# VHH binders against q89az9: the designs that were tried, part 36

Target 1, 320 residues: q89az9
Amino acid sequence: MNLNGEQKSAVLLALVGIDKAIEILKELSIQEIENIAKCMSYMDVISSITADLVLSEFCNEVRINKDQNISFINNNFIISLLKKVLGEHHAVLLLDKFKNQKNISDNIKKLNLINPEKIVSLIKGEHPQIIATILIYLNRNHAANILSYFEDNLSLDIIRRIANFSSLKKLGQEEFVKIIDNLINKYQNSMLNQQGIVTAVELLKLIKRDQETKILTKMFSSDKVLAKRIKTKMLEFSDIINLDDVYIRRLIKVFPLYELSEIMKVEKEEFKKKFYKNMSLENTNLIKNYCSKKIFISNDLIQKKRNNLLNSVKKILYNS
Key: E = the ipSAE of ESMFold2; O = the ipSAE of OpenDDE; V2 = 0.75 times the mean of E and O plus 0.25 times the DockQ between their complexes.

## First folded at step 20 (VHH; framework vhh_7pa5_2)

Design o03 (at its last read DockQ between E and O 0.87; V2 from the best seeds 0.76)
Fold by OpenDDE, last read:
Structure o03 (fold): chain B 320 residues (1-320), chain A 123 residues (1-123)
Amino acid sequence: as target 1 above (320 residues)
Amino acid sequence: QVQLVESGGGMVQPGGSLRLSCAASGFTFSSYSMSWVRRAPGKGPEWVSTISGDSGQTNYADSVRGRFTISRDNAKNTLYLQMNSLKPEDTALYYCVKDSYDIYEILKQYQHWGQGTQVTVSS
């Protein structure tokens, strides 16, 4: 069982009921009570299986007959318990604290799963102190990656702020919750919009080319950002050869030559020529040399590389 | 009591310039970093720029870098924002913010906005 002692205690207290739980808690320190209460607050619906396992373990240890009554830890139970033990005022404060902490924790988990570049886009408009605070709560590697996207002087300031950070007070925690909630909402909205864009692209691909062009032209005049997003999304790998050389030159500057070489190995001569005319003779020869080698690359890997190239192109076009 | 009073806003055409001022009182001005934050209609607060107490360090949002310059006169307890090459996207209420290593101290200022100074960039 992967539950720690406090978690198990929380489950057991729920199982024994509020009256007995109070008697038990009277024997505990305030800190212990807080710890257990915190665990309770973090615990969602405890499954009957989990409860049974905890109870079984307890019974084995204490040689008590297994009670078949399964109780669920719910918010009302926690509130009642804490109010009786700590008093109403202290209980409310503690519960609020736990609620905030849980919220922070849950949202941070979500943020840790979001691409660093996306995170940057979400937080770049925030005050540096807010950015610093967010980074403090994120996974270290993730935070470091995110930090790398900021300008050097700003990064320095952010690090300075992190270094001077001690802890969030109660009021700070409350405000921080609002911030991260807002970030998550923004992210979710962006995802919804992205899905919409995908749908739009799918539809646009199904209509006549002339109609597509008209729609996008008109859109570009009224909403340039949206039009660019759609256009970039519509771009396929096969379209790269048709791009203006200026974009190819930009691409060559930012895309790793080795990876480009890998792609070139499986591409048609027309594709190769499009790039060769826009790069140095030296780099061209490097690619040609690589292409002459008998190296096997899986189709999946090649597709991944193609996608990387395409994404780089899309980024260039979007920012143009 | 900490008081921050913004001024210098106005209406300008794209490409124009404005200089904002913030008069500070109620605290040791030189001991604190100061920031400019703006809020466009229907949008949340956007950080613009920060300057250290001794003016040794300045930071800018990407959207304003190269166009805006933050400065301060500690003898006058005044913060400045020189805005050049203004764009319609710069249209917002601009606020001066006393920095802190506590986000609550920052955010409470967001909740209790002063009057700010209105910057409108339109053709």
Scores: ipSAE 0.832, ipTM 0.968, lowest interface PAE 0.5, mean pLDDT 86
Fold by ESMFold2, look of step 20:
Structure o03 (fold): chain B 320 residues (1-320), chain A 123 residues (1-123)
Amino acid sequence: as target 1 above (320 residues)
Amino acid sequence: QVQLVESGGGMVQPGGSLRLSCAASGFTFSSYSMSWVRRAPGKGPEWVSTISGDSGQTNYADSVRGRFTISRDNAKNTLYLQMNSLKPEDTALYYCVKDSYDIYEILKQYQHWGQGTQVTVSS
């Protein structure tokens, strides 16, 4: 475990106790106190091994007798220390600053885990300076991926703003906290809404077919939009043969003929008849000719192509 | 003291056009990028377009690209937004915003509801 000097100082101050820490902090500048307090506020757990190594290094340098003291640092220790050194009013102001910085750090960690395309959808309506500020705080590879989704002129503007960015002032930091909190909330609400439909689909697939049909029929009567979302999500490849011919004709106009031919080669004749019924004689003959060839297609590739067809069907049905 | 006064809004049918203006005073207009922002009923602010001080760089939100054109006349301290092919989704209160590298200064301007001009697209 490697610690910098400020981190080692934070560990030492926690280990020596509040009375001795006060004496040490009184001899430091306000900036030095802020740096050490920031380190202390981010520390959750100090291992006995880390504490012993830091104490040993310090004792060797200043010839201090070894003292075995193991502590868990929390905000109450920091609050008490700052109140005694700086006074209650100034301690509260400093602690509010650190709380905002910690909140920003925690929420930025969450944003770095979210898919770049999803982040783009969440921030695309923000002013370019707000987008630029968000990207500055994200991991560089993550920010670069996000930036790649924007139109060239906007990307240029965002990069210019990043290049001219210095730092957030107090009021800007407070606004940034709100922006980041709102983004996390929007993301979480979006995922929770999708989870409900996924759960409903899973339950409907587990019940008997006749009960499933009854429930969906009643749902179409009471909430057509929700029923369509659920039914579309439930659609399986085997359901395609049962679609109204109107949808099959729309599918044929949009879906690549070559890829359809590959699917047709391995499907049953009844499936083929459903599609032939809805296409030109010319295209039917092209598919039949392809099916007569000795061409090997792996099972994994066929399943991918079946999934592509199913997704095209879902898009058509959802927009109906 | 910075002053931004929007005008040119009104009621129009879908497919119609409007031209918004923003009269600026209290700062060196040509030194700053300017933006248009809009707020639809019941929704938060949405950035629309930005133009640099020398007009050399423009950018647009995807929802308006190709339909809206931002421009400025630095001699008259005026910012413009030409809106063509208007849709019901464009119904909103439109604001002009003085640019800044400080997000607080941008967001402070979003809070001035009475400075905008209303655009309503309906039939």
Scores: ipSAE 0.633, ipTM 0.904, lowest interface PAE 1.5, mean pLDDT 81
ESMFold2 (binder alone), look of step 20: mean pLDDT 81; pTM 0.827
OpenDDE, look of step 20: ipSAE 0.816; ipTM 0.961
ESMFold2, fold request of step 24: ipSAE 0.603, 0.630, 0.579; ipTM 0.897, 0.904, 0.887
ESMFold2 (binder alone), fold request of step 24: mean pLDDT 81, 82, 80; pTM 0.826, 0.829, 0.820
OpenDDE, fold request of step 24: ipSAE 0.827, 0.828, 0.821; ipTM 0.968, 0.968, 0.966
ESMFold2, last read: ipSAE 0.582, 0.619, 0.592; ipTM 0.889, 0.900, 0.894
ESMFold2 (binder alone), last read: mean pLDDT 81, 81, 81; pTM 0.828, 0.823, 0.827
OpenDDE, last read: ipSAE 0.825, 0.827; ipTM 0.968, 0.968

Design o04 (at its last look DockQ between E and O 0.55; V2 from the best seeds 0.00; counts 0 for: grease 24.7 > 24.2)
Fold by ESMFold2, look of step 20:
Structure o04 (fold): chain B 320 residues (1-320), chain A 123 residues (1-123)
Amino acid sequence: as target 1 above (320 residues)
Amino acid sequence: QVQLVESGGGMVQPGGSLRLSCAASGFTFSSYSMSWVRRAPGKGPEWVSTISGSGGQTNYADSVRGRFTISRDNAKNTLYLQMNSLKPEDTALYYCVKDSYDIYEILKQYGVWGQGTQVTVSS
């Protein structure tokens, strides 16, 4: 609706047809042609309403076939136009530049939608200059969030590289396209693999305990990493009491004491004893004092708090 | 022409140590940051560590932080990687990389992987 001059020119050239567009473009500088072609390559739809608005604004004698409703400006139109105006060699070079810029833009939009923590896992193996370049192209708030996950020395280096960034040269653009494409593919593969783990856990939960144990035991000997991921994902609240004390002590350090008190109020004495032997007398007394109070907590709320505790346990076991 | 020659690899038991070297020539070594990058069997390149031209600033990937130490001797035009507490997961071909603010210059070195220096960690 509110088109700038280059966008209006792109619409008008599409409407006059290729023969007239070639004639008009020959009167323009190479830079002007590049700017207009860029606008054409990013345009999604040209409606008849938009076409009529642009035409009425110019009020000229150009004969434009109004039954030609160009819903999309596509690369074939641009290719034909540029080859006739600039010659095949220059047209190919210019079109390659636009293709790379559009591919970068499209994939960057996808990366901006991905959770920052997941982006970090995808890029942490890349050279710091590659990480810095990716962050430059991302939304500023998104990039800042991602940067906050890196260790301080690496973050310092990344910021220094961003501050010293000029622009991607032609060869760098080509390589960057490959990097971004690979990241998107890794993300998609990770999503499929995560679904596979969830599916495997659901299946193992549904089979008999004896078979589950047999399968997991065999898996630990052949693929310890996968087995650990599956077993950690399968953990239930009732399993917490059976954990090694070292994990209970780590859990107590990171889990809010107030929430733990609320859980303890409704749990069995054996559960409480497991935790008490792993905490300070001061904290034990705080929990016991809370448990003696008459405070109502709904069944739904206590289940949420139990799930929070279980998730903290899973994080500790997975990162161990 | 820029030339980087890695050495010092070998076979080591888990928990062992190894020191890699990279002899640099064809450029003013002290003017450039340098990196170590590794390629494990069946995987793509993985960045390991970077050190500034002066040697005063260093970075490490999380997988090696606390176990590996990058250093340089600008008088000898040599980059080093001290690798301690080695794990089977560290098994890879290790390469040194001349740093750049231009990602093409970094990635060009990946495309012309030389011999590198093999590190194998197994019992």
Scores: ipSAE 0.546, ipTM 0.883, lowest interface PAE 2.0, mean pLDDT 80
Fold by OpenDDE, look of step 20:
Structure o04 (fold): chain B 320 residues (1-320), chain A 123 residues (1-123)
Amino acid sequence: as target 1 above (320 residues)
Amino acid sequence: QVQLVESGGGMVQPGGSLRLSCAASGFTFSSYSMSWVRRAPGKGPEWVSTISGSGGQTNYADSVRGRFTISRDNAKNTLYLQMNSLKPEDTALYYCVKDSYDIYEILKQYGVWGQGTQVTVSS
């Protein structure tokens, strides 16, 4: 092929058409534009063969780098292009919008990977409008699961706010980005602080029970705080039935009766007896009455309630 | 111009009670939900409670549920927060917030429109 780079560029620009060519030319220097224009002026007719050769060469160049990301589109290029096309002021506005959207998207992706219970713990201190906004951006199933952890009246308010939601304005977007970023940071910090404990618990669960008991007993004598943290983390829902009655009594005082009733509806009699012996006859009868009702509760919701109960127990044990 | 003036804060012992008030002006008070938010030292703002315009619906953060009661007198353009069984963790500057579907309109009020009222719970 006897064409130089400028001539090849001229051919490519001619092939892409005037509208696209103009867009490309905007990224070029005046001198480059002049040179290409000059070449075009000498090229009255481009043969199909010539066009095909130029295109093939271009495609081959791209194919040579097929295992690499094409980095022709970078932030500087986009900025320059937008400034030239829209002007500096409009370009900045658009870029800010894009930046905010990207940041929101990236952080939302991270939130979608965090378990619902943890999300709730992170966002429960936020204004309901903020909670609603977060849920709007999350995956629907994930948002629904998160919503189920809130009290009914609050859930209602959140849904109302979602229903009335239109879009985030620019200033709202900026604030939202900050909020989500802070939430992610809080999460990350919490994970870092608990990572060692989690690892220890995982290991302890894999060793023989007698060895586990020995280790924890010794640990308790030397470092009570650490031992409590590990024991608390190791506690499963099935272990609640084996707890001392003193803790069950404490639990009953702080845990909502209606939620306990929901759990008891699906639990074994042994579990129920463990609680009934530690509560008033009045409350026992209330729970029994509830259990006799034909109310459908999803397995997911029940599991959430179980987790709530477990968390309450863990809190009690940790503070004991 | 929207004006919110908080009052009623003070120092109390654990287990004590306080009643906060917020005098509102510059908008149709009964047309808007109102909220209480608080900011503890070194911490970010925390939502406490919300009440609907009519007063028919109330919501509470888990941390204050059962202890705090939000109410309003629309004739007096006043928002209230009855705080019972106060804990050291309740120590914070409390703000009254005019509700909005725009998060920016909510957030801009945090510590801006009112001076807040200081609640300190200490033995």
Scores: ipSAE 0.810, ipTM 0.957, lowest interface PAE 0.5, mean pLDDT 85
ESMFold2 (binder alone), look of step 20: mean pLDDT 82; pTM 0.839

Design o05 (at its last look DockQ between E and O 0.01; V2 from the best seeds 0.00; counts 0 for: pae E 24.7 > 2, placed apart)
Fold by ESMFold2, look of step 20:
Structure o05 (fold): chain B 320 residues (1-320), chain A 123 residues (1-123)
Amino acid sequence: as target 1 above (320 residues)
Amino acid sequence: QVQLVESGGGMVQPGGSLRLSCAASGFTFSSYSMSWVRRAPGKGPEWVSTISGSGGQTNYADSVRGRFTISRDNAKNTLYLQMNSLKPEDTALYYCVKDSSDSYEISKQSQHWGQGTQVTVSS
């Protein structure tokens, strides 16, 4: 294992315990203490293998209490150590600095999991410098997908700011943390509001059809957007064949042809005919050729692909 | 032209390990997801594992999860499958597949399959 000197020092300080660590740190410069503390704040668990490797370099000069993997490095350990060495004020300032950097990293990981289209809706009102800073920290493919949703002038401005980016100093770490936290909270609240729609759909499916129709009709006249969301969410796979051809043609353009061919292999002819009349002869022949092959797809996988198709239909209907 | 050449197959006892390799040429290797697919005696093709072009995302069939590890070396244009704790049920011809990404290709079957390498797990 390759550890740098500061990482090795962080391991040794954890192994010798708080009292000896304080004595050692008092002999170091402020910059050296800061570097070691940063290493300690990023460490999680010290394995016995890591401890043995570090001790091999120092065992003939210092008698060190060697234990199996120990979890001595946490905020309480670091806070106690820094308070005794640097004083209360300096310890708090240093830990806030490291906390901000870690919070940014953790929140960016969450943003990498969010659909690019949703991220665009969350950040469209932010200053271009903030958007650029977010994109710099995101996965490159993810950031590229997000950029594809912006108009050309804004995309150019964002790319120029990315190319000239040097650090967070202009933006301020605390301000950036707050902005990212707010974005994640907005996303989570949007997901919670969707739970209410799911509950309403489940209740409507359990009541009598004539009562269901009366409720939806009244809702459509008073809140068209909500009624549309509920009706789209109630859509079942069997309803796809009854959609207007316009939606089928749009679905064919965006849904992977190979997944569609797998679905068609197990579907009835009426379903296949609906799609064939809306696609090119080339694509029709490709799907027919696939359907003639002896290819195994498990029932679980087929149901997953059917759900993917249904979700694509719901996306088209909701956005239209 | 796309070429995929598998190697590393052989006979091994149950519980043993093998490492399969696939040398790729004729395309930008790092830009494509790669998959392993196997064909056991009397069965059709079974998907085993997929790895993204960068190597950062992997996925496995439930039958091999925890025992097999897919990896790639983009500098050497080589795909790997580390197979541990091998079982007689793993006996199959293993194919390296250039998978599709973000395209409207007709199937998960690709015209860019290797010739396969045989893995036999028996005493």
Scores: ipSAE 0.000, ipTM 0.082, lowest interface PAE 24.7, mean pLDDT 74
Fold by OpenDDE, look of step 20:
Structure o05 (fold): chain B 320 residues (1-320), chain A 123 residues (1-123)
Amino acid sequence: as target 1 above (320 residues)
Amino acid sequence: QVQLVESGGGMVQPGGSLRLSCAASGFTFSSYSMSWVRRAPGKGPEWVSTISGSGGQTNYADSVRGRFTISRDNAKNTLYLQMNSLKPEDTALYYCVKDSSDSYEISKQSQHWGQGTQVTVSS
């Protein structure tokens, strides 16, 4: 039975039932729907034989393509279908929208896996609206953690923007995609660079000290920047006591005295002496007075402060 | 019609200071957040700073934080940007931007931008 495409489609739709047929018809143009409906109107009783023939043909077409992942969802097929149903212009717009949405979704998934501190470092230089928009798409707990790193004024602004958020229309979906892509790229680049340095540091820590020193000395002569990066990364908190006094003096000038006092409260006398000899008597006395107070600071908080001090030292050394 | 006119740009040495001004008209100035955006040669627009309508909230890009100060005089319908410790990297055309409903659009076509004032930092 030589049924044309419309007639075959009519048979298939009749066989799948009204509920499924409606779902398929939703994807067809009005003209196509009319044509198929017309065919259905002319087809009284579909014989079982006719139905079997149509189904067999369909199955054969599917079988012939068995080895080819019948990606029924070939982008080209979808594009063609949408162009037919919606017109070329609307189809393109819709497809772009879908593409952008997918891109956003994929990138958001990646961002959700990045630690909050790193996210903050990536987005802190963005407009508050962009920050707000990003946070809206992130997991709630993750977003909340990120938000906690911002200053109160900025946090308030961000929350206000989130509360007033309706859609990406103002920023533009395409622009947002670009922004997120850029952030992800920055992250990836940073990780690649860090991984290499981390690996190098790990290796250097495992070799004999004399060899390490030789390597770093030679490196410093040939690539000062790299040597500084590695040396800075290798620096531990316990190494601060061994630094030249000139760096300690610089550190004291830039590091908050209060935070330093908190650190000193739990540090050994040798550490304290290293700093006292490099600061004013007035500041020394302030720290001593603070240390005499019975104030409890959590170990976690102390570690954070130690890290802050270490980072400040690293910055000073790197820029020296 | 919204009009924004930037002024105060010029050439300065590294470490120098400039104060930019933006005269606004054609809208209720105090009702809108205002921003500074800059465009360096060969680069896309970069957000610099934003100030709320009331002037109570400010934010800065990391690249300018601690060096630049955004302010406004709502009585004069004027936006300001005090730029201190200028660097060669700050060389750009600086634009005054009226934010639409406190949203930042990077596309110039969708925002009200002035003509810009040129800032050049060079030795």
Scores: ipSAE 0.028, ipTM 0.542, lowest interface PAE 3.2, mean pLDDT 81
ESMFold2 (binder alone), look of step 20: mean pLDDT 83; pTM 0.842

## First folded at step 21 (VHH)

Design i01 (framework vhh_7pa5_2; at its last look DockQ between E and O 0.76; V2 from the best seeds 0.72)
Fold by OpenDDE, look of step 21:
Structure i01 (fold): chain B 320 residues (1-320), chain A 123 residues (1-123)
Amino acid sequence: as target 1 above (320 residues)
Amino acid sequence: QVQLVESGGGMVQPGGSLRLSCAASGFTFSSYSMSWVRRAPGKGPEWVSTINSDSGQTNYADSVRGRFTISRDNAKNTLYLQMNSLKPEDTALYYCVKDSYDIYEILKQYQHWGQGTQVTVSS
């Protein structure tokens, strides 16, 4: 693990123990102490290997014997250390700062992994200043992608707000943490809901068809959105041939022809006919020509393409 | 002390219109961007619209764009929200918010909601 200087220092201070660490820290500036303490706060668990590497490097630099005891950095150690060095009041303030920063950082990391479109859906209801603040903390590319989903005037406002951004104060940080936490929770809940739908679909597939139909019909009358979600999820690739031609026509408009061609190459004639009747003669001929080519596509790749097609269909059906 | 007093809410049928007003005092109204935020029962705050102090630029949430119009009268220290083509989904308490580049200042207002003005869209 490539640690920076501050991180290495943090590890070393942990290794030498609190008493020696205090002596060392007394020789450092407040800023240096803060930086090192911050690093410590982010290092919940340090592996013995990492510790050994850092120590070895240190020993080599100072020509000291390599065999020292490894200690763990824990919150208590950090707290004790800071209290002893900075005093109780300053230590608490610093720790709080670190805590908030860490929380922000952790949540931001999570947000950076979420699809931009999904992020937009999560934050679009927030005040533009909140949106701007979120984007400031995200990876630049990710933020840019997210920003692209907003209409031009709103994007302009968000950028303006970003440009005028200075820093979050303590109270702002606390509130920001809450906001991000809430977003993450919303995201997680959405995922759980999706899992629920999957479970429901699995169950529905196991019951008698008549009962399934009855349930879904009733559901549709009471909760159309849920019913649509379930029905959409229940759709299999094999069901595509049974769809109304209106949906096939819509599908053909949005699904790449080349990819469709690849799928058709391995599909039955009935499947092909379903699409051919709903597309231009020109496109039909293009697909036929492609199908005549000696091209090998792996089963895995074909399945992926089938899934893409299915997903496109599902999207169309859901939005219908 | 900053005071924002919302008015103009009421009950309307779907497709109806309302005009909300926010009377501002205790600060230089013209120097601040202003926003409308709403809160539906059981839901969190939702940003509705913002009007900028400098450029007069207006921004809207997707859910209200094309239907709502935010405006201001600086001489009267009043913020407005013209709401047309109202939908049941627009049912909420509507609040006026003094804008800030500090999220804390905004969120502080969220924590200390005034009375707001109730908009109910129902058949």
Scores: ipSAE 0.827, ipTM 0.966, lowest interface PAE 0.5, mean pLDDT 86
Fold by ESMFold2, look of step 21:
Structure i01 (fold): chain B 320 residues (1-320), chain A 123 residues (1-123)
Amino acid sequence: as target 1 above (320 residues)
Amino acid sequence: QVQLVESGGGMVQPGGSLRLSCAASGFTFSSYSMSWVRRAPGKGPEWVSTINSDSGQTNYADSVRGRFTISRDNAKNTLYLQMNSLKPEDTALYYCVKDSYDIYEILKQYQHWGQGTQVTVSS
């Protein structure tokens, strides 16, 4: 509700209708028109409460009777207003500028909902100044979480760039729109591709085993990458013990020892032996000590930790 | 007018080394941070490394950290990239970028695709 003068003017102009608004705008400078148009472009629907507040303030100043109206601002209204005041060419140029700002705002809202780790994977190949610019427009807590994934020297450089950043100029806004659109598209395509793999795995599990084997064998011949992704997604927890020791050693390096200890406590001795032969004696003794303690772990919690381990295995196999 | 001329690329076997150079002219080289960027076949630009103008502080993409070393010689207006332990995935066109706090100034340099030095890592 803390409306500035341009915002109040935008509401009043919408309430008086396009013909009267044109007469008023023709008395203003181009800069004043641009400021009011920016306010209007960010508005979608003016509530009757907001209209009443602005009208009441205006009536107090000039003692005009209150008029109860509901007014709608849309692109057709703005287009008609600007074309009549500035001419078609200038109106189109201003509307393109406003579209870019609205597009950035909408896509930033989407980026703020995406998991920070996923955003890191999408932006880590970008130039540090591009990363810094993206972070400036994100929610501060979200940006901080994303920044925490980068190496310290890179994080320092990004912070320096943020501290020296002011605002995007016209050409920079155009490029930023493209960058943000590309990030959203990459994210959406990643999600769609993931859904397709899940569907394929579900179908393969439902067909006869001999036909499943035939399909996967032919797929390995024609599209080894796709076949590997499907086989990895089909991987079950029981398959972990059969992995080559190289993968077990890589898994131990990236998986938290405490969580592994919790899993080991409830697993078969052969599972434990597979991991112990790939560990230091110190870590083996730490896990054996944990396993000997009388600690209860709920079935739901242990299933979650087993799934976490399986997902770590899948990441190692997919990326090798 | 700003000019950046890359050299030093070539064919090398996995595990080999190359040293890239970037000769700069048309601006005060010592006043600007500089970056290396690469483009692998069929892929978009990927940032590799940056070296600061004032402090000589460096940073690297995770994919090259520990294998590549960026350096500069302000007296010769030259940027360098020492690439060790090269892998097939390092195969790309490498080019240098004059840094800026304005992303447009960085991104317009990507339109200079006809410049750069090719690095090919194959057995």
Scores: ipSAE 0.582, ipTM 0.891, lowest interface PAE 1.8, mean pLDDT 80
ESMFold2 (binder alone), look of step 21: mean pLDDT 81; pTM 0.824

